# Designs tried in a protein design chat: VHH binders against Decaprenyl-diphosphate synthase subunit 2 (dlp1). Part 26

Target 1, 294 residues: Decaprenyl-diphosphate synthase subunit 2 (dlp1), of Schizosaccharomyces pombe (o13851)
Amino acid sequence: MSFPFASLLKRPSAISSLLSLKKPGSWSSILLKAVGVLSRDSRWHSDLLKMLTEEMDSLNGQINTWTDNNPLLDEITKPYRKSSTRFFHPLLVLLMSRASVNGDPPSQQLFQRYKQLARVTELIHAANIIHINIGEEQSNEQIKLATLVGDYLLGKASVDLAHLENNAITEIMASVIANLVEGHFGSRQNGSVGLSNERTILLQSAFMPAKACLCASILNNSSQYINDACFNYGKFLGLSLQLAHKPVSPDAQVLQKNNDILKTYVENAKSSLSVFPDIEAKQALMEIANSVSK
Below, E stands for the ipSAE of ESMFold2; O stands for the ipSAE of OpenDDE; V2 stands for 0.75 times the mean of E and O plus 0.25 times the DockQ between their complexes.

## First folded at step 26 (VHH; framework vhh_7b18_3)

Design w1 (from v1 with S30T; at its last look DockQ between E and O 0.66; V2 from the best seeds 0.70)
Fold by OpenDDE, look of step 26:
Parts: sequence; C-alpha cells; structure tokens
Structure w1 (fold): chain B 294 residues (1-294), chain A 120 residues (1-120)
Amino acid sequence: as target 1 above (294 residues)
Amino acid sequence: QVQLVETGGGLVQPGGSLRLSCAASGFTFTWYAMGWARQVPGKGLEWVSYIYFGGDTEYQDSVKGRFTISRDNAKSTVYLQMNSLKPEDTAVYYCARYPLYEPGEKMDVWGQGTQVTVSS
C-alpha cells in the first residue's frame, strides 16, 4: 500500500478528501486521520506538516540521487519505498510527543527535537528495511550496495541522534539498531537456537516503536510512569502489527490462538494510553491500535 | 507498591512435583514478562524460566522438559509447575518481573522467595 503521504501532506485540506475515498478503518485511512487530527491542533498544524514534509523530501531526495544513477539502487530501495510502514514511526513520535506533554506547549526548540527524533527513527527504519530485504538470491553487487546504503542511513541517523545532545536518547535509539540486527540473526537461526517467537518479534519489530515512543516522552521530561506507558504502547503496537501481518494459518486452533494473542497486545497498547489526558493525539493513538485488530 | 509474593514451596522427594505461584500487585501485570529465578545458598541467582506477553516461554536448559511456566493475567499470577524434581533443584525460588526494555535484561523486581527442597 503506497502511502500517498507526499501529496497529502502538502495540502491539509486534501486529507479530508482522501479520508472519504479510503475504506474506513483501513490502515492508510487511520494514519491519515491521525495526521489530520494533529493538524487540527493549531499548535501543531504547521509544524507537523512541515516536519513530515521535510522528512519525506529529505529521504526522497536522497533516494532519487541514488536511483538516478544506478538502477540497482532503485531495486534495493524499493522495499522501503513501497513499505506500508514508511513514515509511520515519525508519526508515532509526533503523536506520542503531543500526548505526553504536560503543561505548556512545547517550545520551538523542543519541536526541533521532536523532528530530529522522528528523522532518526525513520532513517533507522529505512536502513533496516533495506538490509533485511536482501537475500541470498541477490547478486553480490546488490548485497554490497544494500549493505552500504543501509549503513549510510544508520550513519546519518547516528549523526542526527548526536545532535539531540541527549545521552539517554542516544543510548536508547542506538540500542534499537542492535536489536534489529540481533532480531535478524535470530530469525535465521530458528532451526537451532530456539529464540521464542515473541523475542524475535520484539527485536525485529516491537523495540523500535517502543523505544521511539519512550524517547518522545523523555524529550518531554515526563515521569517514569509516563515513560513506561509510552514504551509499552509502542511495544505492544509493534507486537500487534507484526502479528497482524502474519499469514493466516489454515489451522483453526492456531488462528484462534493468534487472534487471542493479538487481542491481548492491542488491549495492552490501549491500556497504556490510559495515562494520557483525553486529547486528540491520544485518540489518534487509540485508533491506530484499534485498527490493528480489525 | 510493586510486590511479588511467592507460594507453593516445600519439601519433596526426588521425582516429586511442586507448583509455585506468584501473585503480583502494584503494577500493570500484562505489561511485563514474568519469570522465575532460583538461588542456591552460596551461589548466584540464576534464571529458570520466563513467560512473555503472548505466552511464549523460555527455560533454562537444566529444567527444560520438567518445568512449565504459565500465567493468568486476570489474576495477575505466574505459575511454575515443577515436575521430576531433582536434588539439584533445591533452592530459593524467586518470582521476577522482566520489563524487557532490552533483550536479555535482568529482572527489576522479585519477591521474597520460596524455599524448594528436594531430598530423599
């Protein structure tokens, strides 16, 4: 599902029109709605759109510079460009940043930090997608290029992370990179070293949004209680998303079990939001979680 | 206040069985992986088993096939069914909470422990 994020973000008024065209409850619709909800907040409208637009332009620009010169790079980056999770993590960061604010509206400086964090998360995500979609069937050249491109993005993310001048966030987000790599190796070893399925999913999919949400909360100097909630929302959302995207088992018992687990994850994600005030950002996060169970 | 309370320990003969229970309170139980650790006098704490959010489980090699961990989220309770107990299983067993902010991270909360003694 190609997220038409680029065109939609340029025209906030088009968000409503797009929502009308999309199947209600679809993932894209829910995300667009979330963007719309945040955009209606006068404090976030211009900044949010700008943030997302700049992020998109930056990444697209980078990709274009590569793809214009090398068709192989087009192929290598295609999995990311076509990913349904493209720019999802930045959106989560922004939503969580808004939801976890206590007191006065964020300063301009703090907004810049949100933006920076959002960028870091997306760069790491992009790198990961590029790395994990390379298999043994690809040419050595493709493998090499994918490795280099991913590494480049991680390097860029690391620089951006350093610019946040927050050691705690740096440590947390750096650990995500390690988690993703560990998860990747764990999945390959499924034959011998019995990492549990949940452990693998945590490493591959859940820790990223969990730690991203946590970092958003940390930027707001939130309490440990709020930090935990943010982390858990991201964690269970990540777990939910991964499970929801699994192929449907033909075994009814397995299917039921998976549905039960999914329900558990979704409910835990939702329960984590109970700590937030009843604002539009919270509602958006709630809807995102709910959309996974449908 | 975060609290874990273990029960079910006791004296059993080799080959016997025990079921440990741990009641959790003071935190959102479902947000955490839960587990068991044990400590032999004079030795360090070693993990025994833990259970994830969706029910996946992991076991120390020494207890695989003999111990079964489970959880009841509605009761905020974690269980450890211990079968085919051996003298080497003699230890204080601690219920533990695992936040899992990092893979392989340590428990952050544990109970007072319950004594398990396997002896003829």
Scores: ipSAE 0.839, ipTM 0.933, lowest interface PAE 0.6, mean pLDDT 86
Fold by ESMFold2, look of step 26:
Structure w1 (fold): chain B 294 residues (1-294), chain A 120 residues (1-120)
Amino acid sequence: as target 1 above (294 residues)
Amino acid sequence: QVQLVETGGGLVQPGGSLRLSCAASGFTFTWYAMGWARQVPGKGLEWVSYIYFGGDTEYQDSVKGRFTISRDNAKSTVYLQMNSLKPEDTAVYYCARYPLYEPGEKMDVWGQGTQVTVSS
């Protein structure tokens, strides 16, 4: 499995050049902005990337062993390997952890726990990407393999959650998996209040960053007021990112409505940050939100 | 203190219209999904409508096409425009807030209610 963005992340000057070439508002530009902030503090950058690289390399080796280097594995994992959202949730957790502690850097022990949470978020994300890209045009062998690989990643995330030894965080992160399932096979099957377009986006795209940010705050033992703000930043960021990357409508009224909603989501994400001290991590989170609509 | 205050109820003839307002205070209004429920005489409490943070809406089947929920985030206010009213719509109408972490779940803050009576 190859990590071309991971290689770039080790060279700050290359990151700066790449940032100047990317289109505003893309997932790639948002990830590069977050990395740019973290690259100015090598402890944040190198520790996260080293941990994620080692974990993904280990998982890749295990899967190749089990499949006898089955070439279908490359096709099954390609949606994740080519995703521009790789490592986004981990970086969001680290930025939020810094912002939510009122500017105080975390202890080394607390920082290791944030890296563990970041790993969990990426494993769940990878599993979801692999699972949602299962299509009926695939062979039964491809479908079975994709299902098993995604299940393996969720199993690994569950082990990592157990090692974090926090029941509240375990329940919250497990509920993200349930949210993702409901969003894809959801309430239309059971006749509940029903799925709206916003509820679908909330389930599929916003609960993950919302609950990741909430768990980062919980891990720091923050007040309920701070927990709520962290949750809402992630929620409205997730809503805004999904809406910004929808196919544009040919109907001018629908296009304007979606643009107005996008501005509302971005403004709500930014206003959630007003409860944090005015430090570099907060400014990075603010710039990420601003970049969504540009 | 978190508070929801409904206004705009009253007596109206069948086929008429009424607009309910709900002023919210004591919490960050834009963070929450909001809704309306009603207590129909001789029946239990029933959900009427909700509105999400960006304005997306859902309605109970019996009011769909006749009622319109909306929100004004600048005024922290939720509205329910009720058109083509029927005697079956007679109820106490409550504004409500959904929980922050589970916005499709049970409502967690309620207003005092406002009476709507549809009768000749």
Scores: ipSAE 0.578, ipTM 0.815, lowest interface PAE 1.9, mean pLDDT 80
ESMFold2 (binder alone), look of step 26: mean pLDDT 84; pTM 0.847

Design w2 (from v1 with A33T; at its last look DockQ between E and O 0.70; V2 from the best seeds 0.00; counts 0 for: pae E 2.4 > 2)
Fold by OpenDDE, look of step 26:
Structure w2 (fold): chain B 294 residues (1-294), chain A 120 residues (1-120)
Amino acid sequence: as target 1 above (294 residues)
Amino acid sequence: QVQLVETGGGLVQPGGSLRLSCAASGFTFSWYTMGWARQVPGKGLEWVSYIYFGGDTEYQDSVKGRFTISRDNAKSTVYLQMNSLKPEDTAVYYCARYPLYEPGEKMDVWGQGTQVTVSS
């Protein structure tokens, strides 16, 4: 499901209209609601919406530059463009940034850092999607281009990280790149070197949102307690999303087990939010977590 | 205060069994991968087993098939069932928390340890 972020973010009033068109409780609906929550916050409205819009325009512009008159680049970027998780991580970063604020409203400088972090997360995500969706069935040229494009995006992300001028965040987000690669290799070796399924999912899907949320909290100079909560929300959300996206097993016992695990992940995600004040951003995060179990 | 308390250690004969328990407090137990490590005198700390959030487990090769790790989130407790114990299993066993912030398994909290001695 392509998240129609581009058109929606230009007109907050259109969000309500779009929500009416989506199945209540659907992933898209929940995300739209989350965007709506951010847009209603008078203190954050202009900055957050602008950030999302700019991010969309920036990435779209880049993709268009590549894909114009190049069918191969169109094909290699298609998995990202059609991804249901497109711009999800930036949204999480913004929500977590808002939820983890303690005290005075963020400065303009801090908002810019939120934006940069959000951009970094999306660039890394985009790169990863492009890298993992290319296989041996594609031409050598496609494989090469996918590798280069992904690497380019990672390079861009690295530059943006450097601009944050935060070594801790740089280290954390850089490690995400390594995690994703490690996870990718782990999935291929399923035959011999026994990374547990959960470890693989952590590497492939959970560490990204976990560390992104952590970095959002770090930007706010939050306590270790809050940092841990942010990390764990992202972690369990990532785990939940991955598990929920798996094909349903025809085995009833396996299905039940998976449901139980999913419930555990979702509950842990929700429990992580207990550290935040009762604000709309928290509620949005709660709804996101709840939507995964439905 | 974050705390891990190990119990269940002791002296057993080769081929015997022990069950270690670790009671956790001061943190949300379910948020963390838990595990066991052991240290032989004069040697470094080595990991023995992990149990993840959903229940997946990992074991060191030397204990595979003999040891079983489990957890009870409601009790904030992690267990290590040790069967077919060998003299080489003699060590201080530590319960450990693994936050998984970095690649690999790095413990950030561990208990005081419980002595396991396997001897004839």
Scores: ipSAE 0.748, ipTM 0.885, lowest interface PAE 0.7, mean pLDDT 86
Fold by ESMFold2, look of step 26:
Structure w2 (fold): chain B 294 residues (1-294), chain A 120 residues (1-120)
Amino acid sequence: as target 1 above (294 residues)
Amino acid sequence: QVQLVETGGGLVQPGGSLRLSCAASGFTFSWYTMGWARQVPGKGLEWVSYIYFGGDTEYQDSVKGRFTISRDNAKSTVYLQMNSLKPEDTAVYYCARYPLYEPGEKMDVWGQGTQVTVSS
């Protein structure tokens, strides 16, 4: 029962109508409001998210031609296509672009750079989902195909990073791949105990949104103070999302500890936004964080 | 002006206890991983313990079970409770902050250090 986020991005008038009908505070309403903020001054932000959808469809079509429409390809890409987190990192990049520049629409040149960064974040995310869903039960053909498709997406991200022509951003976004891999290895140790380790969660779930938000701030040549705040928002948002998805513990002490930690993560994410003026982009980011602690 | 100030060092007999405190100022304390390192005579600088922003802890094997790191975000303070002290724990102990972007590897802010001496 995930909300069809990508479908709504293709119909701006439907977005406006649905925003008026949704209950305050629901996850779907919060995401729709955030997209509305991005699209209100110009269609550029809505067009970006629509273009990302079309780009991923085009990439899938290209791979289909290379594999003679191998039926396993649909199964291999399905975890990404059905993911509720599709385009979430691009959304964060775009909201941070508005918040970091005091809510003003970016110049055309700067907006093109945000589009490239957003594409990079989604390509890495898609590759990660495809790679982490490789299981021991799959055939050798499935494993090989999933590996190659994920590698292709990472190669495409590398090309997009090169075109961005920013060495700092290239290093930061490339390091996310290493973070994800290290986190995956960490979760295999003492599975029941190691899965709750903040280091493992940081690597698997938090560095990606943290570094995406940081790079959005770097593109605007923001102060170190603003960069730190953007990173911190993404970090604690990622930590909170991962913790909120864990099964509820029957142990009352563990349940209370996890609830207290979750509240701390959400409050840290929200407090990092104090560096921004009270504008719609900030409020959208605030509501995203609030929704995690339902 | 980022600052870390340690207190609580001193002379203690083997088997005794000390509690080190580190007061932090000039930054948003709850965002950061914090830790302790020590300068052991003849062995150089070595990490002792660190505590993540949400409370998870890591310990060097030689102190595990004897030392406890904790934090109080409301007071912007990190603590190191040292129990069952041994002469080999003698060192200058430093409070440190880990970088926001790369916690766990390289500390970026250090206190002045506090001497801990374990001897009869």
Scores: ipSAE 0.499, ipTM 0.781, lowest interface PAE 2.4, mean pLDDT 80
ESMFold2 (binder alone), look of step 26: mean pLDDT 86; pTM 0.865

Design w3 (from v1 with G55D; at its last look DockQ between E and O 0.02; V2 from the best seeds 0.00; counts 0 for: pae O 6.3 > 2, placed apart)
Fold by OpenDDE, look of step 26:
Structure w3 (fold): chain B 294 residues (1-294), chain A 120 residues (1-120)
Amino acid sequence: as target 1 above (294 residues)
Amino acid sequence: QVQLVETGGGLVQPGGSLRLSCAASGFTFSWYAMGWARQVPGKGLEWVSYIYFGDDTEYQDSVKGRFTISRDNAKSTVYLQMNSLKPEDTAVYYCARYPLYEPGEKMDVWGQGTQVTVSS
């Protein structure tokens, strides 16, 4: 289900009301709850809402500037606008950023970097969704426009990455872009079941959240141990999400197998969080992981 | 516009074969799992087969060994080869896509369906 996340973020009071309307444990409910967790911290609240609102305004503004109310633009951006994963990655980044803090509270500057990273992830995600929905059957104009819009978003993400002034993060997040493209090509190849499929899944679904979480940790100058935990959480979360999105198998054995694998991924994601203190951000991450198995 | 169009249905005798095709448009085909479902009049929709990547296929027990799902990403088409058809296979067959990248998403696009009738 599409989550009108952006509009709600402009009205924090509406979040609670929305939660009451959503099915408990639903994806939207979990995301809203996670937003709520971050919002309870006064520092995070203002920054999170501002960041997400600004991002939405920015995206909308840019979209509107690209076309003089071109209806094609609406069509091209519709998959993103209707995506249930809108702002999921930014939320993940912010939660992980909070969860992986060791020592003194982050400076305002560091908060800005968290937001910047969050924005980068969303831009990349938006671009990817737009590009994924480009079909050969579409008009040349649509294809061109979708390509350009996606590329623009990637360009913007690249600029934002540069502003982080962290070469490691730049490299990692840039590689995500490459991974997604590679994953796209991989999906076109009729490969044998096994490594090729697994690799494709990693490229399409796991590396983005994994590397995003890693970058959040890196911003905190965390140890390699913590970095690995962050990466693994994201990885297994991504794998879990991908598997959970698979059609329900009509074969009972396959279904059971998939459920077992899903359970393993979810548990691994949760286990990865063991390195973090027991704070609300950790709990939110835990709940996100748990929600995938439900 | 996102669209699925099924073809290949028809009347066939028991033991016969049909090949269904589903042409997809308006989206990147390779990023979606594709599936076939069927509905007998007065009954609920039942899944028949799914395909993720080329070799990642699943079948309902009742059609295992008889049906084969495949896809051509270059043509944005998913196929269902139905062999050894039985009267019990008579149904409207629907093609559907399953988003692979959106948590919580379900089958979101369906074709209009194609009638398959197995009768002597």
Scores: ipSAE 0.025, ipTM 0.253, lowest interface PAE 6.3, mean pLDDT 81
Fold by ESMFold2, look of step 26:
Structure w3 (fold): chain B 294 residues (1-294), chain A 120 residues (1-120)
Amino acid sequence: as target 1 above (294 residues)
Amino acid sequence: QVQLVETGGGLVQPGGSLRLSCAASGFTFSWYAMGWARQVPGKGLEWVSYIYFGDDTEYQDSVKGRFTISRDNAKSTVYLQMNSLKPEDTAVYYCARYPLYEPGEKMDVWGQGTQVTVSS
């Protein structure tokens, strides 16, 4: 009855039917539109999503073994398993890596490194969701277990980063973890003079896609000019998605201001794509940005 | 070539106002957070204000309520409106750009500065 994103990618025909069933402008709709563009080369992304699904299931199985099938694990992992943002960053890495090619397809070695980077982004994302959903109504046992599970996922991400054998990518993706933590503390400081609302959104929501796109570009050995554009796309995409999901203000002046800012974010994301050749992956990235403002 | 050029400084009496402008060129202005710092005579360089990509701003405590930072992406310009000026606001004011990857880090491009002098 549920339409989980990972299951749908294994069945391209089911993806087409879901495009007719979803409301325009939702996270699910944006992801399904991006997947629809990729479905013409479905072996590539189908392998990625199958690998990610199997790895996350295997990690969950391992934790169940270590904890003697502790029943609290289902509750702890539920926020991630039910998240509408599951696999968004891996697909963004795939699209960005595809958008930068001008000639021959990526080598099998480079292709495997893209999949490994995509895996890192999802592991960090899963850990973050599990950690940020620790609440005051949970027992001390639940809190300890959720902390350990998230830490285990971050440890796995670190191993995967080491296997990429790229110091710049390791530094950048590790800094995403720091950004998420700093953003969490900023959002807890009601009325704090330390962090503004836009900086909090940048830390919590925009650095992750920005740095994922940057690292995809670094794997392609792109120029600094291209790297900056990839980072900027992910940054403003992340800012725009967070702003678009905010509750609509009843104040007409605030509503108009937020709409104007959203337009600016989307246009900044789109303008960064001009550095890429006009191929299928670039068009998908453009359509993702366009759909946020709609 | 990346460049920031400040204008609008000058001599003003206490309680007066000035509006500083900073014209940016050689980079995509809207991608970057921007700010102002000042070099007060006999003191080191001190941060004054920053503005992010939308309208989020922050100010040093000593200027809150008196100074307003703003930006115009179409003109690639950042502004600092300074009202109720005091003699201690006398300084060389610098416009600066924050790094693309870490906007909370050390500013990476600076203007040449514009002198603001507040005296009777």
Scores: ipSAE 0.565, ipTM 0.814, lowest interface PAE 2.0, mean pLDDT 81
ESMFold2 (binder alone), look of step 26: mean pLDDT 83; pTM 0.839

## First folded at step 27 (VHH; framework vhh_7b18_3)

Design y1 (from w1 with L100M; at its last look DockQ between E and O 0.73; V2 from the best seeds 0.00; counts 0 for: pae E 2.2 > 2)
Fold by OpenDDE, look of step 27:
Structure y1 (fold): chain B 294 residues (1-294), chain A 120 residues (1-120)
Amino acid sequence: as target 1 above (294 residues)
Amino acid sequence: QVQLVETGGGLVQPGGSLRLSCAASGFTFTWYAMGWARQVPGKGLEWVSYIYFGGDTEYQDSVKGRFTISRDNAKSTVYLQMNSLKPEDTAVYYCARYPMYEPGEKMDVWGQGTQVTVSS
């Protein structure tokens, strides 16, 4: 089954229709809005869509290879396939890569590195989704298979990281894997699945986009100043997204507090973008941040 | 220039209270977690407390229930309310900036420190 999102990316005219169909505030909606900000006449727009499409096709292909004639694998991958956060991270990486370019347009080789980083990020995300959805209700066989599939994805990510030939990036993205695991364990200990402290949110959600954005900047040999901005955008975006998707508290005071915090996070994400030139990629990133607060 | 300036230290009797303040300048305050560390002469620096971006707080076990960290983003200031002070709390207290690239990350900027002495 072709993921509807991939088909939509191939048909720019269909993007508008997809925007109408998706729940406001969903990751998919945010993603579509961000893409929509890009001019259709822009080479960057076409390249971005192409990259995303290729990435989606690649991931779909991989998933299909796993699920071939194995219904268990289909079930195990279902949480990821149904996730609204699919391909968000690749888009983020590509946008940040574009936004953080200093000087001449990236070479083809550098562009391939962006794509590779995007894939790595999505593979880690996919692995994490599969791993965190392992529950007690699953059979031992399912648990084992889910673990193996997740591990396989992490293995693939590791290979891709190695191909980037950047030890700093390898270290940073590898640490994301550790962060995700640590975050997962932390949430179990505190018994309340629902009210994770900021540390937990950083580990489970925010460090991934933060570090992915940082790595995008590193690929561009950006200054520390730009690196920090990229990291902070991802960090506060991640924090914002997690908070925005949190169940609404029935307590008005708590709700107000959360809204205030959300506003702070979103503003910080936006302020982080101030270091970038006013290009379409920046605008798209701005739109993503703005979409979280709505 | 990035700067942190601590105030509020002094001499207090056991069981007394102090409030430390740290004024930050030269950077976007809201991008950072802020915290306090302390150093006893001849001993290493130990973290005391830090406050995250949204206001969540963490404390060293030895100060839990006695110390309260807070921040005012509008004033770019972080505070440490210290109650029920003990002689063991005697130290130079440093305000610190935490970028939070990693959990439990090291401070990258600290102030000059303020002396807190708890003595009868």
Scores: ipSAE 0.832, ipTM 0.931, lowest interface PAE 0.6, mean pLDDT 85
Fold by ESMFold2, look of step 27:
Order: sequence, then structure tokens, then C-alpha cells
Structure y1 (fold): chain B 294 residues (1-294), chain A 120 residues (1-120)
Amino acid sequence: as target 1 above (294 residues)
Amino acid sequence: QVQLVETGGGLVQPGGSLRLSCAASGFTFTWYAMGWARQVPGKGLEWVSYIYFGGDTEYQDSVKGRFTISRDNAKSTVYLQMNSLKPEDTAVYYCARYPMYEPGEKMDVWGQGTQVTVSS
């Protein structure tokens, strides 16, 4: 795993994000553990991360060209560039795509579709982070530019979805965008039409990994039973990660309740994997879930 | 075979209490949001309460403070504790499961229902 890991480590921004979040339940810690259970011959992760890095660099170059190298771009993209969740959803798509297949390893053509789905998830994620970090402390020019950059990223995601030529996947991934928006507004509402705490977390944090895992299974033409397992893994993984990062309650009963719920989420994620064969991809998914509670 | 079986209905005086139970089988109970709906005579079907996978709850305004939904994941059971019952609570009460993909959408599995009658 030295060559794929060394390729990843040659990207200082990715390394910085990975190392800065080494606490239990951090995305960096989870990535390191998942890579540690993979065999040395597994090159698929390195190929995916290399392609994503080159694509994001190309998009950044285009934005700089269009904006005449506007210096505000660094501040606008900083929340994404420093995000601990950068590239995690693409890796999750790759792992789930490999775990949910019942037959031969994926063809090169099928692997290209996995990469395309992975790009969609990262573009939506990046756009969401840029958009939700817009605030009143920013200048009017910063707000306008951040809005346009996020919109551009969503436009690119839409093109990638169209190229997958799968109506179900297009509908599901487009609904992730709607989930994120609803979750953002739900957390800010004070009226009688409010969202429950778990529904807010589901919308903000769990539907993205859930629907990404589901779509990976759909690309494999998996049974509905397998699709449900993939969705459920991503759902409870997302719920568990968000709960693990929740501020610690000073109330001992609330703290114990949250710990019990976290254990339930992690166990639900792990139990959904029982339908898959015992291969490295399943082992990596299992270790990701285990690491949330360590 | 996905199955929901309600028990605990009956006749009760205004101001009284009932506890409904819903035994679930044939699916992984902890993966789903669950809820209660009721069919009030002369009105359409209306939702009453739901409970999410980790225990968060929501209630219709007309029952807030009087009804409490809970779940026991180890027993695959949903409960509805109904206190301070009023004649307008008279209905057939249905236990229901929400779809895994969109738990805020229409309920996808229903029990047979249990009659609750609040009358002097």
C-alpha cells in the first residue's frame, strides 16, 4: 500500500486535512484505519484520489481564469480545502461498489462509472460546504463569488450525472442536494413546523453517504435487498459520525443516552454489511464503522 | 413477511388512559422510523405521532402533552401511551412503518388497527 499511500501523501492539502483530525471519530483517523486494512495490491483508491485531485485542480484553474485571478477565491474555497471530509465520500463509493458486487471484479468500463459517481459526490459536497459558509461577515463581492463558485460546482455535478445515463441515480443524487438545503433551513427555523433532531441530522449528514452507497449498488445492478443494505450502511454511518462530533452535554443522562444511540447507529451500520462476501472492501467498511466509537 | 400487530385498544371514559402496543416482525426494526395514525369517524386518516431510529419523537398538535410514543428496540415494539383521553380521540389507531429511504413520506406498512373509544 506504500505506492498508493505515497501518492496520496504527496498532496500537502490532503495530508494536512488527514493529520489535523486524528481524534477518535475524526475523518482523518477513519481514513487512516480504512487504508490500513486494505491490501498492498489495491490500487483503486490511489487511482480515484489522483483523478479527483487533478479534476479539482483543473476546475480551480478555470475559475481563476474566469475571475482574473481574483484574490478572494482563496478565502471562498478555504472551508472546503480544510474540510476533514474531503474525498471521503468518493472512497466510500469505491468501497461500497466493490463490496456490493456478487460476481467478477468490475470491468474498466464499470470502474469509470464508479469514478464518475464519486466525482458527483465530491462536487456536491464541495458546493455545499462553500455555500453554507457564506455569512454576513463577508463582503458583498465575497458572497456573490462564493454563490457562483458553488453553483458552478453543482453544474459540473449535473453534467456528470447526465453522463452516467441512469435516471434513478440522477434522481437520487439530485435529491441529496434538496436534503442538504432542507436540513440547513430546518436547523434555523423557530416555528411550529420544525424538524426533529434526528431528522435534521439525517438531512444534513446522513442522506449524502446513504444515497452515495445506494447509487454505487445501483450501478452494479444489485438486488433491492443489497440496495437497502448499502443505503442503510451509509445512513447509519452518517448519523454516527455526526453524533460523535456533537458537543458533549453537561447532563449525565443526556450524555449516556447519546452514547447508547451512538452504539446503536454503529451496530446498525455494521450489521448491514452481513449480506456481503468476506472481502477486503467489506473489511474496510467494517473498520470505518468501528472507528467511530473508538 | 413484514407484519405489525396492534393491541391495547378498548373503551375508556373521558380523562382516562390507554396504552397501545405494536409488535413488529419480518424486518430489522431498528432501521426504521415508526409511527401511529388514526382514522377518526367522519374525518380522513391523520397522523398522530412518530419516533425515529434513535428515539426522537414528533406529535400532532392536538395530542402533544397527552400522548407519548416510545420504542423498545430489543422487543421490536412501539408503544403509544394515551392520557387525558377526550371523545374526539375516538378512532381506529394504526401502527405504521415509514419508508427507510424517506421517513417523512407516506407510511409503507400498516397494522390492522385497534379501536379506541372514549365515551361516558
Scores: ipSAE 0.493, ipTM 0.756, lowest interface PAE 2.2, mean pLDDT 80
ESMFold2 (binder alone), look of step 27: mean pLDDT 84; pTM 0.847

